# Miniprotein binders against o43075, part 25

Target 1, 293 residues: o43075
Amino acid sequence: MNALNKIPFTRALYHFSRFRSFTTSGWIMSGHNKWSKIKHKKSANDQARSLQIGKLSQGIILAVRQEGANPELNMRLATLLESAKKISMPKSGIENAINRGLGTAGSEGSQVHFIEYEAMHPSGVGLIVEAVTDNRARAASSIKHILRNHGASLSTVKFLFSKKGKVEVNLPPEKRDSMKFEDVLDDAIEAGAEDIVNRPKEYIDEEDEGEFLILTEPSSLNQVAHHFRSKNYEIKDSRLIHIPLEETAIDVPAKDSVREDIQKLIDDLYENEDVMFIHLSILNSHFLPILDE

## First folded at step 16 (miniprotein)

Design a20I
Fold by ESMFold2-Fast, scan of step 16:
Structure a20I (fold): chain B 293 residues (1-293), chain A 101 residues (1-101)
Amino acid sequence: as target 1 above (293 residues)
Amino acid sequence: SPEEISRLQDKIWELYERVIKLRDEIYKLDREGVSPEEATQLEDEVRRLYEEILRLIDEIERLQKEGLSPEEARELRKRIQELEDKVRQLEEKLRELRTQS
């Protein structure tokens, strides 16, 4: 129960959880992850799949480098392998990526870097672009060029966000009918989590979203994820996220012309082979409709 | 010249990554209960280094289009080396502060 010592009562683990709540915050539940997945699914089959396989390969290399090749001990690797299976990534490709991460396949794996590029759009919307690359100069130059084409420039924007760990979980299969929210909350407190969100079924749109969203301090992410795994919860996702601060987030309505400008920038960035994820400082109390849909 | 500009780009983007890592570590250190005064000073210093790096990135890109001269390359190498020394000094200062925590 060390979590209670870390979190003041007014910001206890149940802060975002309401006893009668059917919604807490749409920006926390979906954020930029929904934008990313919708864009990838809309791309031409062959090009989109090749790009996605390349990105998954780089992600697997990095995950193995950081925490080893055992998916049962490495939650990020487990999630990436699940994604690879869903798009039918060749087994040889998966094995090659794991071997490169272990350093057994060659020197290319040892050059993989994780980089976050921060940028400001003329509208005042801040962006954090996550990249994984074996060539930092190429990645940086190409991303900077894309930003410039849309009027955006490199700028310090992390102050517009709160960095958190998130663990998306489903109840253990054998306990689905017996476990209540109070039981999940107790497990979260024991794990050292900061907050817990009970996601209504209608808000579970993506494969990496669970019934419960567990928020953690960044440094506690692995500890919390392993704790839930040890209790036989199904881990749907485990990663670091940048949550926009409500005080400084910009409201960009669907009718605003800047919405289309930002969407085009996001689209161009995700077509880049090194770009893995994009975080936007946009205030969304509701799910944003994707204009191209 | 193309090989020289590539080396300068590799080094400046390496410094960019190191400054971002320093900022992340400073934010984490602040949350661990380090003095607000020390945290503010570290945040200000890393912000200044970040801004200097961004200015150098723009300058290298601009000079690349004009064909970097040997004298310009020498001046850029000197400025990048001075910047690297500042980054190294801040990295060492943060290491010392973590040992106190």
Scores: ipSAE 0.276, ipTM 0.670, lowest interface PAE 4.1, mean pLDDT 76

Design a20L
Fold by ESMFold2-Fast, scan of step 16:
Structure a20L (fold): chain B 293 residues (1-293), chain A 101 residues (1-101)
Amino acid sequence: as target 1 above (293 residues)
Amino acid sequence: SPEEISRLQDKIWELYERVLKLRDEIYKLDREGVSPEEATQLEDEVRRLYEEILRLIDEIERLQKEGLSPEEARELRKRIQELEDKVRQLEEKLRELRTQS
């Protein structure tokens, strides 16, 4: 595999009223340029594993608090529990997180908060930092300090993004050799999805990434996720995301010094115990490795 | 005191979150078809509140490092209270606009 190979992807537009009008486009890609949410090597270390378990616990608490403890009805909880299984999180820890999420009227209630911090990097790249924390002031102060260390500052940047739902899926195990892209597309259209992206196996870097990325309206996320589950697809992730608007998204070439600066910022942010996810106003940052021109 | 500074930080970060939520609600109303003039006024108001919150955050951090007098603490509490009142008023205005459409 040549890292400089051009790998074409196209967004399918098959049903005008269900899919956004995205012109079919080829993408120039390089796998070594991908922005990672959580680096695989970090999760292999004992300290990194402890950090990941802590973040996963907070995510489970929040997911249960928002949509209940039944993973068959709560797709976000289902994917978090699968992630917990893959990293061999202790069952007692999972049960404790679920119980805290269910809460109590009284002293045992969950104090977990979901916060999005918005920032601008000097390069013009906007960031949305998702945090889950039991201490707002500590999380905010720590994140602000990390941003400042890298020249970034708090700024409103949501206008650089469109809020969407995403469902990451793999083909049903029994139909892996019989289903083709057109069959997945038909299921997506039937579910009411907005768009579908087919990801080559070489670009599946994270455990919560699937062979197909299904985009939805935010309000349709659960409907679409349940439809794919009913068709026996493996759900790798189901969540809300901020997708960069193409007209204002920044292209960051592989060897640009800006890329190294941003990656160091992202790395420092993910080392923070309260940071769960980071959205970047970089072209294709959520779907494909950075466009390499 | 350190406890007093901590309380001021908790309140200002609470207002930070509330203002960003208000911004999101204003953008939703703009997409759902309020007048362009009203949308622009609401967007300008929430932007001004956001900028004042960022200034207060920086000021509190600076005073935490340099030391905070009782007079400075009283002035900060007053400014934060005035800011909270403005945020609450905007929250009430948006709530009324949603119930009227």
Scores: ipSAE 0.570, ipTM 0.845, lowest interface PAE 2.1, mean pLDDT 78

Design a20Q
Fold by ESMFold2-Fast, scan of step 16:
Structure a20Q (fold): chain B 293 residues (1-293), chain A 101 residues (1-101)
Amino acid sequence: as target 1 above (293 residues)
Amino acid sequence: SPEEISRLQDKIWELYERVQKLRDEIYKLDREGVSPEEATQLEDEVRRLYEEILRLIDEIERLQKEGLSPEEARELRKRIQELEDKVRQLEEKLRELRTQS
């Protein structure tokens, strides 16, 4: 039915070389920085906690609507439910979000929209802002206001990125001492993955970060995630991402004033209730320090 | 009126969402079933729609600040309707391609 994914072995090795350090850096900026910033805003702050719960609720609604309510078949839902448990989200809140996603909550509050806002910063850095919202006009207005405060404006920037699936995994506990990188690579190839990156332990500080990053075509994400789970790997995260294209990615030096402005823009965007993830067209050795605890 | 402007803004953002979905669907097109030339044309068509929507977003925001006349409101409704028709036509074209492949 599909063309069998004819990923040449040579392509997988080429992409491994390309993506090793750069992929790690880019992922930090787009995924982990959001939740880290919310946590660092005083875990005792009711407003920060309410914001985090609201974002998780919207994410659960969307995940259930797209792929169903069974976390064994829906890896995105499984990871969101784990995140909800870690922040002690009330069980009633989780159940309500699942029911809203199924449409069983009876009508109002189940209408949630996924929107990607594309923007350009004056420095030439492109941004993709992923939002999940029940009010498109409110989300758009708020996000545009934040962008404008930093001189950024809506623009077409998807051409600066490649859309990929990511699966973050840890080795099966029983095989940790016996399994080598080549064994993980073999499992990735069997699963139909596009690339694999071994994350250095020094960059594993968040619960949704794994020892290995598995990159996939977007349509193959669930297939690859399920394959790794069937091999008893621990799935730490599974979602779609935007990876900067090397040719157009901007290297922002640590001492450049542009870096400070971009960091403030990112912080302001993540404080918005509708913003889930931000992707930057940055070649990013200078943004690794943003991962600091 | 403020209520009319709000409805126009919601419709524009609805079209924005629909065009984003079309971009994602075009990206996933089976290259075995669709020629490279046809795929490129579809990508160009959706990009033009996206750019038209961004221009309308900026225009309605500017007109809202300056005050929106009945004539300007009629012209905006017409342009939004024309975009909606183009978006619907592209959605139908993609549905047809999926049904045949």
Scores: ipSAE 0.300, ipTM 0.702, lowest interface PAE 4.1, mean pLDDT 75

Design a20R
Fold by ESMFold2-Fast, scan of step 16:
Structure a20R (fold): chain B 293 residues (1-293), chain A 101 residues (1-101)
Amino acid sequence: as target 1 above (293 residues)
Amino acid sequence: SPEEISRLQDKIWELYERVRKLRDEIYKLDREGVSPEEATQLEDEVRRLYEEILRLIDEIERLQKEGLSPEEARELRKRIQELEDKVRQLEEKLRELRTQS
């Protein structure tokens, strides 16, 4: 549809304004209403934390296998290593994950696979569940079991989404007081980004979200991420995402019982050790771009 | 000591790898040669071992930050040894099950 390989200034300002409108709705501003990412466990317990370490290990193995062990050249690996540092993952564990990703003569059990499971909830909400696993049969069985417990079933739902790259950035530390939105926009245009969204400070999750969300074509993700890094921006996250298409996205108000049903499903899915990320065809998600026409 | 903590971390990550491999092997079992109930029991057991390993990883990291007493180190070594014994037993059970045909 909008395969714009440039960002018009007027459109960028409009998207920024509409983003602020969504964030002022009150609904999306509550941290406990985050639906599409691993929940931050404020009441941390041993099981939740240990699960995160297991997922990070799988993610590191996959990232290294795909783009190598140098975090300066591999943005996904760099992001995962920062997450590992934040949760104090042991150095031996990180080294083991990197070595497994580099292994050429290892057992098949040391390999990991990236799998996307597509599902439909009875409410009409589509889900794309990203899994990283060294055991495809176990992942399929356990994820299907969770889906079934919530009335959801495997179904083709990718047509409800647009696949994009996203780069979450913070301004370079030395330039926080001197750079304006126009400067960031210029850097995004030079990088070949499709869109830019300025996130109000109040709505930034401390883990994966930056002050600016840069949207790209999937094939341009690495190019754009490397460009921002070369300009000394702090990269908070760099990954592919599935953004709901406005025409088919479900609008789920804060008081809707469907919201509670979906949240319970998402919580159960994230408790599974193979589940890395979940995309929902919901209109008011934090990652929904404001598309016109 | 830092040396002792490092050794415990290495051992627990070795067990993590062994349990992941064991899970893969259990899920490859021929269902006609193993009853659904027996397969489910093996899957549940390996899941419990995996969860216990992840909890121990968290405990070792927490104690590394707070300081590890000799008593805590002894208890960790005991728990890791018990876990290794359970992993070994399950590995042996799976090997025997496969050698019966």
Scores: ipSAE 0.000, ipTM 0.236, lowest interface PAE 15.3, mean pLDDT 73

Design a20T
Fold by ESMFold2-Fast, scan of step 16:
Structure a20T (fold): chain B 293 residues (1-293), chain A 101 residues (1-101)
Amino acid sequence: as target 1 above (293 residues)
Amino acid sequence: SPEEISRLQDKIWELYERVTKLRDEIYKLDREGVSPEEATQLEDEVRRLYEEILRLIDEIERLQKEGLSPEEARELRKRIQELEDKVRQLEEKLRELRTQS
């Protein structure tokens, strides 16, 4: 009687096979950094930095309010703090955000709200736009305006997705030459993960993405992330994600114009101060750099 | 009045957030072994609420641009209150189902 322990293993292998076949099918990757064009202008660079600091501040407030101020126990907070350090966010700003998360529970006037806006693009691609805002009506109005500029409209699209936890990891530095996929798979099974994907190097943004994507039940996210950390893996990201259902997911690029239009929509949405993350009903969209901003 | 429209807009987005939360809870309940028929009924109920919310969002935005009569304001307040009552009833129904599981 070891059937239950083998279910994640067989699922993990199947998912890995699917990922590899889609990689070789030649779907288009977008690896451009949308901020790179702005960095050539002093004023634009300062504006982009201010926008990112504002978003990180709101994300930290929400993460602390939901799961506490200890980044060792709150993996989403840990990844947000890592992002804040990468852009050299002032320590006072980080501390203020953490304190607001701890001290603003029950205050309507300074409360941040987490809202998921669901939309449908004319191509049939569904979007879930995660926003963190202190003003629901303002955020909704501005996001709806951006959607409308691209022909997209608010619609119910969650049925196109499955909610999962994801943990992105790199191998422990001391074991990088000795560990193989089978060893990582064993650690994933031990942790209680649902699936594992090995990301090809050409699909890795070196700063934000890991060599392995570990999929979990939403409620098991912190448990699985902590297990990998205890085994000395480098945690690159830990968050909830909406994964497209294969039956309804669109394999882009069916047409080059669709890919380009979706990219422009995503770019416009991420320029909005309240937008944190975007999920697309595109096959393997969670492996594209644009999903990790 | 602009203040009245702003209050209606904030209220409808509050209901949007609550219905989104209900959908997440229904999906969790379905995975936990609720009957397929009961799960389908709950999914249909929350879908109808979402569709009504989206229609009201569009209507409030249209009226914000065109102007809102006192009669139209009364009708919108009534529809939003009826919608809030339905959302609250579904929230209570899910709480009862979780207690039975």
Scores: ipSAE 0.147, ipTM 0.621, lowest interface PAE 6.1, mean pLDDT 75

Design a21R
Fold by ESMFold2-Fast, scan of step 16:
Structure a21R (fold): chain B 293 residues (1-293), chain A 101 residues (1-101)
Amino acid sequence: as target 1 above (293 residues)
Amino acid sequence: SPEEISRLQDKIWELYERVMRLRDEIYKLDREGVSPEEATQLEDEVRRLYEEILRLIDEIERLQKEGLSPEEARELRKRIQELEDKVRQLEEKLRELRTQS
């Protein structure tokens, strides 16, 4: 049996549409096209930075509470700390978030909740909105209000998605010129990964996206991430994602007005302080930000 | 009072989270080979709980705008408690199924 006959990796060759869906997920996580239009305003940029720091703080609190304060053992925490470093988040803020996650003195009122809101847009696009919040009623009410402004409503849509772990990696610095796809595939198989996707540079939109996307069962995420770290890969991101099921995924709506409304919905949701990630049940990725211009 | 409404909103959204977690567990059990009959019954039950939660969310929001009387607050607390009892029973049923499989 060759590598292509191994069930976890036989799909790497055939998944142009699925690969595009992963790039759509990356675009969804960025949600920053609205801010690019107002880069000329310092106050708007300062507000965006404050929002991003707030979101990272909440994410760190949750990650520490779930799996502890050691980034070597908690890959989600390691990824969040790297993101915090890239935006120059104050070290005092990072330390405070870690301490609040550990439940040290003064953290009684800082319980953070992870919530997934499921919604349906009138176009038939399903959404999963990931939120991290210290006030569930505030988060839910504000998110519901944003959804309502776009005609979207709370609805069960998870059946449109498959929950997977993802690890975004770049090749080890020492081996960038010597490692081939087959070598990465072998490391993925050893790690217990489910699938691997080679992402062309044209489709890398976010700082947390790597050259290779490694798919895992949700329960295997940390195992796979740690394996790649032990092989000196650069870990760009490690988290759970919702991938559209091909059987029920829909194409991007053909009408410009509908696509524009969905984009504005995403922008409005990401401006909410509690929203961390948004997943759409879209198979066709021509809705992605223009990476070809 | 704003404090009373805030407590009701927090509780109903807590139940929303719990029902969505139960739905996820039911779908996982279905994928892992629980009988179609059991899966369908569990899916129906969690769907009914979900729909009741959405109705209560809308009702609490409406009453917040109109003003919430002490009698209305008592009735909402009662309905939320009954809903919590049903959610807890389903949580226990799924916990039992996990240990049987």
Scores: ipSAE 0.380, ipTM 0.768, lowest interface PAE 3.2, mean pLDDT 76

Design a21W
Fold by ESMFold2-Fast, scan of step 16:
Structure a21W (fold): chain B 293 residues (1-293), chain A 101 residues (1-101)
Amino acid sequence: as target 1 above (293 residues)
Amino acid sequence: SPEEISRLQDKIWELYERVMWLRDEIYKLDREGVSPEEATQLEDEVRRLYEEILRLIDEIERLQKEGLSPEEARELRKRIQELEDKVRQLEEKLRELRTQS
């Protein structure tokens, strides 16, 4: 009974059937709409590692500025610190980023800005580019240049998306054999989540994706994440995302040349030092790697 | 001049950041007991501000390449000032809603 008061949507499993059909059809493109994939594609390159460390540093600064330096209270910071640990980011670099977020090491020229660019690709794919930068003019100029190289232009596309919180979780190790989906769903309802999706094992990026994707209202993100952590779930990621609205979302473009151009656009954007996340108005792109081959 | 264009660009991006902050705060207000109707009106206002900022970004980019006439500079400064006034008004409205909740 208490569960109904905590779920704004009656546990609507948006596109559960389409999710499975889409999974069965296979992937016909390569790549992902995640800056974390830069590591996987270019892990042997020192320049790629430096770029990733730079992005993690900016992310840590922003997370600390927004919700403080205690990773037990700031789930976004907690997940970023785990990512930093996995890439063996220097401890001094992590400490410096935390201090800059707190303002203790800040000078006027060291402020970090969060910027969100909305753009439309000629194919009809809308995209939202999240950037974190210490130089707005540089970020704007370079991102706009990349967009124009692919025929995309700055345009209002937020009406194609719904802003949601997401929490990526794995089952507690001690309960892996005993917990069923119904048990996870009960915990999600208790936490005040609005939806839950079970990700197919073959599509899980073990770095920042979990077995379950928990969707929340934006204002409830930390509450839901903390609840799952208190139940000993492994939190893989916790952040705000833009989810394509079903009524305006498009399927993966049918023409190979269009799909290749979109993939190259995403790759070019993630090569930019200021770009953190990209959201596409392609159906199911928020929980499946729609561009994997 | 390049210096004038740079100052206008900085101001436009400052307003862009303020509008993004306002959008995020509007989501929080809905959960603090503000009505869905009131939240929708605030979202519509911030959307219009965002659209005007995008137009100003395109304009400043064009002027950076073609040069800035005194008349174009005057019109651009006027639009930026009107935008800043609207952003300030919305910021004040949000501050009042928080202190009353």
Scores: ipSAE 0.005, ipTM 0.284, lowest interface PAE 11.9, mean pLDDT 74

Design a21Y
Fold by ESMFold2-Fast, scan of step 16:
Structure a21Y (fold): chain B 293 residues (1-293), chain A 101 residues (1-101)
Amino acid sequence: as target 1 above (293 residues)
Amino acid sequence: SPEEISRLQDKIWELYERVMYLRDEIYKLDREGVSPEEATQLEDEVRRLYEEILRLIDEIERLQKEGLSPEEARELRKRIQELEDKVRQLEEKLRELRTQS
């Protein structure tokens, strides 16, 4: 159960449900019953995909506004564009988002806003909710409502975290059999990284998460990301992240009901159209799923 | 006609089952010693077939509500036939790949 209920802590956006998990009722299912089942799975996936496209669009607008439209120079944009391709986001939608970020879409200025909401859960777990929205009032109201439904309330929690840069990478495809951890560590040191974490294989989501998490000083994020790309590593994510301070991070036991309560809150928050990413003051949550051991 | 839509739905369900079987088999190829490049190419191909099935399901749901013209039925049959041909080609490629290992 714990391994099956994975939380996408390091993902750029909430991952939508895939038909790979779709199980048929077996050979005795009638044609009409089979069609009904596939329709329901498709509808759920369409809703999840539509939500992801909306979030990716807002994220692309923001990334372009912050660091320009060239994905070779803007690693955050590069990772968002890769995510957009994986969910088959229309090319016209991608181009429109880039143009809006540049401020070249008609006479419109960029109306998207980046907001961080700080909250405390009754368990003592602090949350920082990253939102990107074209409607501040809607985002504030809906996110506060979700928090309240789970007993959480707005509270200052940034003191529970350290702001860092995060680059998630996979080994260069041609070197997967020849590179050792020592070689990756050497590349990280050369790049000016602060730390490197090797994520256990069972916690790696193939599409969204990298095998290695490279931690940097915030001002060094782009330098480190470009260094790894220059050595042909696959960049899975590049962003600023709030890492839980070890002295105040909560170590939630695997069977504690708190894990399930937090998972329900996170799931509810990620279903919100404005929520992009969630940081938790749970020990190792920046590289391990909350429900896995 | 309602009968025409039911026939199209049955055909798409058959193709869905075949694509899901291919997906499962292709994801096993890395464990069977197939090159990472070839495995990735096959994974991308089966993903494209799956996405076309989702588009066809969407189109049939729309036409079930609005009614199906003879021209729309012809276009859907053509798309389904093209999809079936691609599924058959991928099935043959997977068969060939396994006999060469």
Scores: ipSAE 0.012, ipTM 0.404, lowest interface PAE 8.9, mean pLDDT 76

Design a23K
Fold by ESMFold2-Fast, scan of step 16:
Structure a23K (fold): chain B 293 residues (1-293), chain A 101 residues (1-101)
Amino acid sequence: as target 1 above (293 residues)
Amino acid sequence: SPEEISRLQDKIWELYERVMKLKDEIYKLDREGVSPEEATQLEDEVRRLYEEILRLIDEIERLQKEGLSPEEARELRKRIQELEDKVRQLEEKLRELRTQS
């Protein structure tokens, strides 16, 4: 699950942890109660991992189909494979996903489909929901059901956004002590990037967010990502995104109750097995935490 | 046997509690005294220990249904001992870091 499109203030309130929340069992519990508790914790973790593995599998299939099976040439595939390693996805599962993307496993049924669902929340916030699914009807039905539960409905909202490429990077390990913002800016300009954003460290999701967010034209995404990789930057993520247009973006700091409603909608959408990423027409939703007064 | 499986379950539970304590201690580390890279390495190590505990739980649940041979019991004890050694090493490293910090 990609944390890039979560509302930063709501995420901060949730005390985002790099570990799944654990609890210690007290000495007041019997041995049978202790074992039961650890088994229950494992089942919850297994369910979360299974969902993430399913999503990674679908993402790998799509990435390979779009740009081939070589992670040295396919930055999206490279980042998905790193995510798969972090959650200990079985190598056979990774290989099967790559083979399906190449079209070598024809007997597995229909190919995966990339679909963007456009929706409007009652608050006026537009959503673009990226889904990757082998069952279009199931995805459409379940996503519409989730939207309906939150008062949202399918509606044309792409006019609220501008399509851009983004590359999330960390500094090269050998130059962490010597490189400053100006040096990164020079590398971005050389790569043909449009903009660069330096994130406050307390608001970085380590899974797929870097110290610097590099914005590109959609057609330049791969060129810019490869340039940064050639200079030994750590690539945390590389993808197309929908950036809200400032003139129509919702100002969320003035409407905290809307954040809670939208966060619940986003959480429900990300629990869906077909949902990969969500874009919100909220001001600075991809770049910076929303600041209170 | 049921008695042998019960002893292995007790040991894994002991290690689970120790790993959870290590996780809490690592989370509460004064990050001013520890480099971000070192903190990440400690977090990754305790995560790996936790994942091994989950794998051992799966294996014991499977063997509880199928029966546990002496050879399988020896292999499980070896894995549990290796895990205990790694937990102890991380406990010692954190104790040393807290003393230096």
Scores: ipSAE 0.006, ipTM 0.411, lowest interface PAE 9.8, mean pLDDT 74

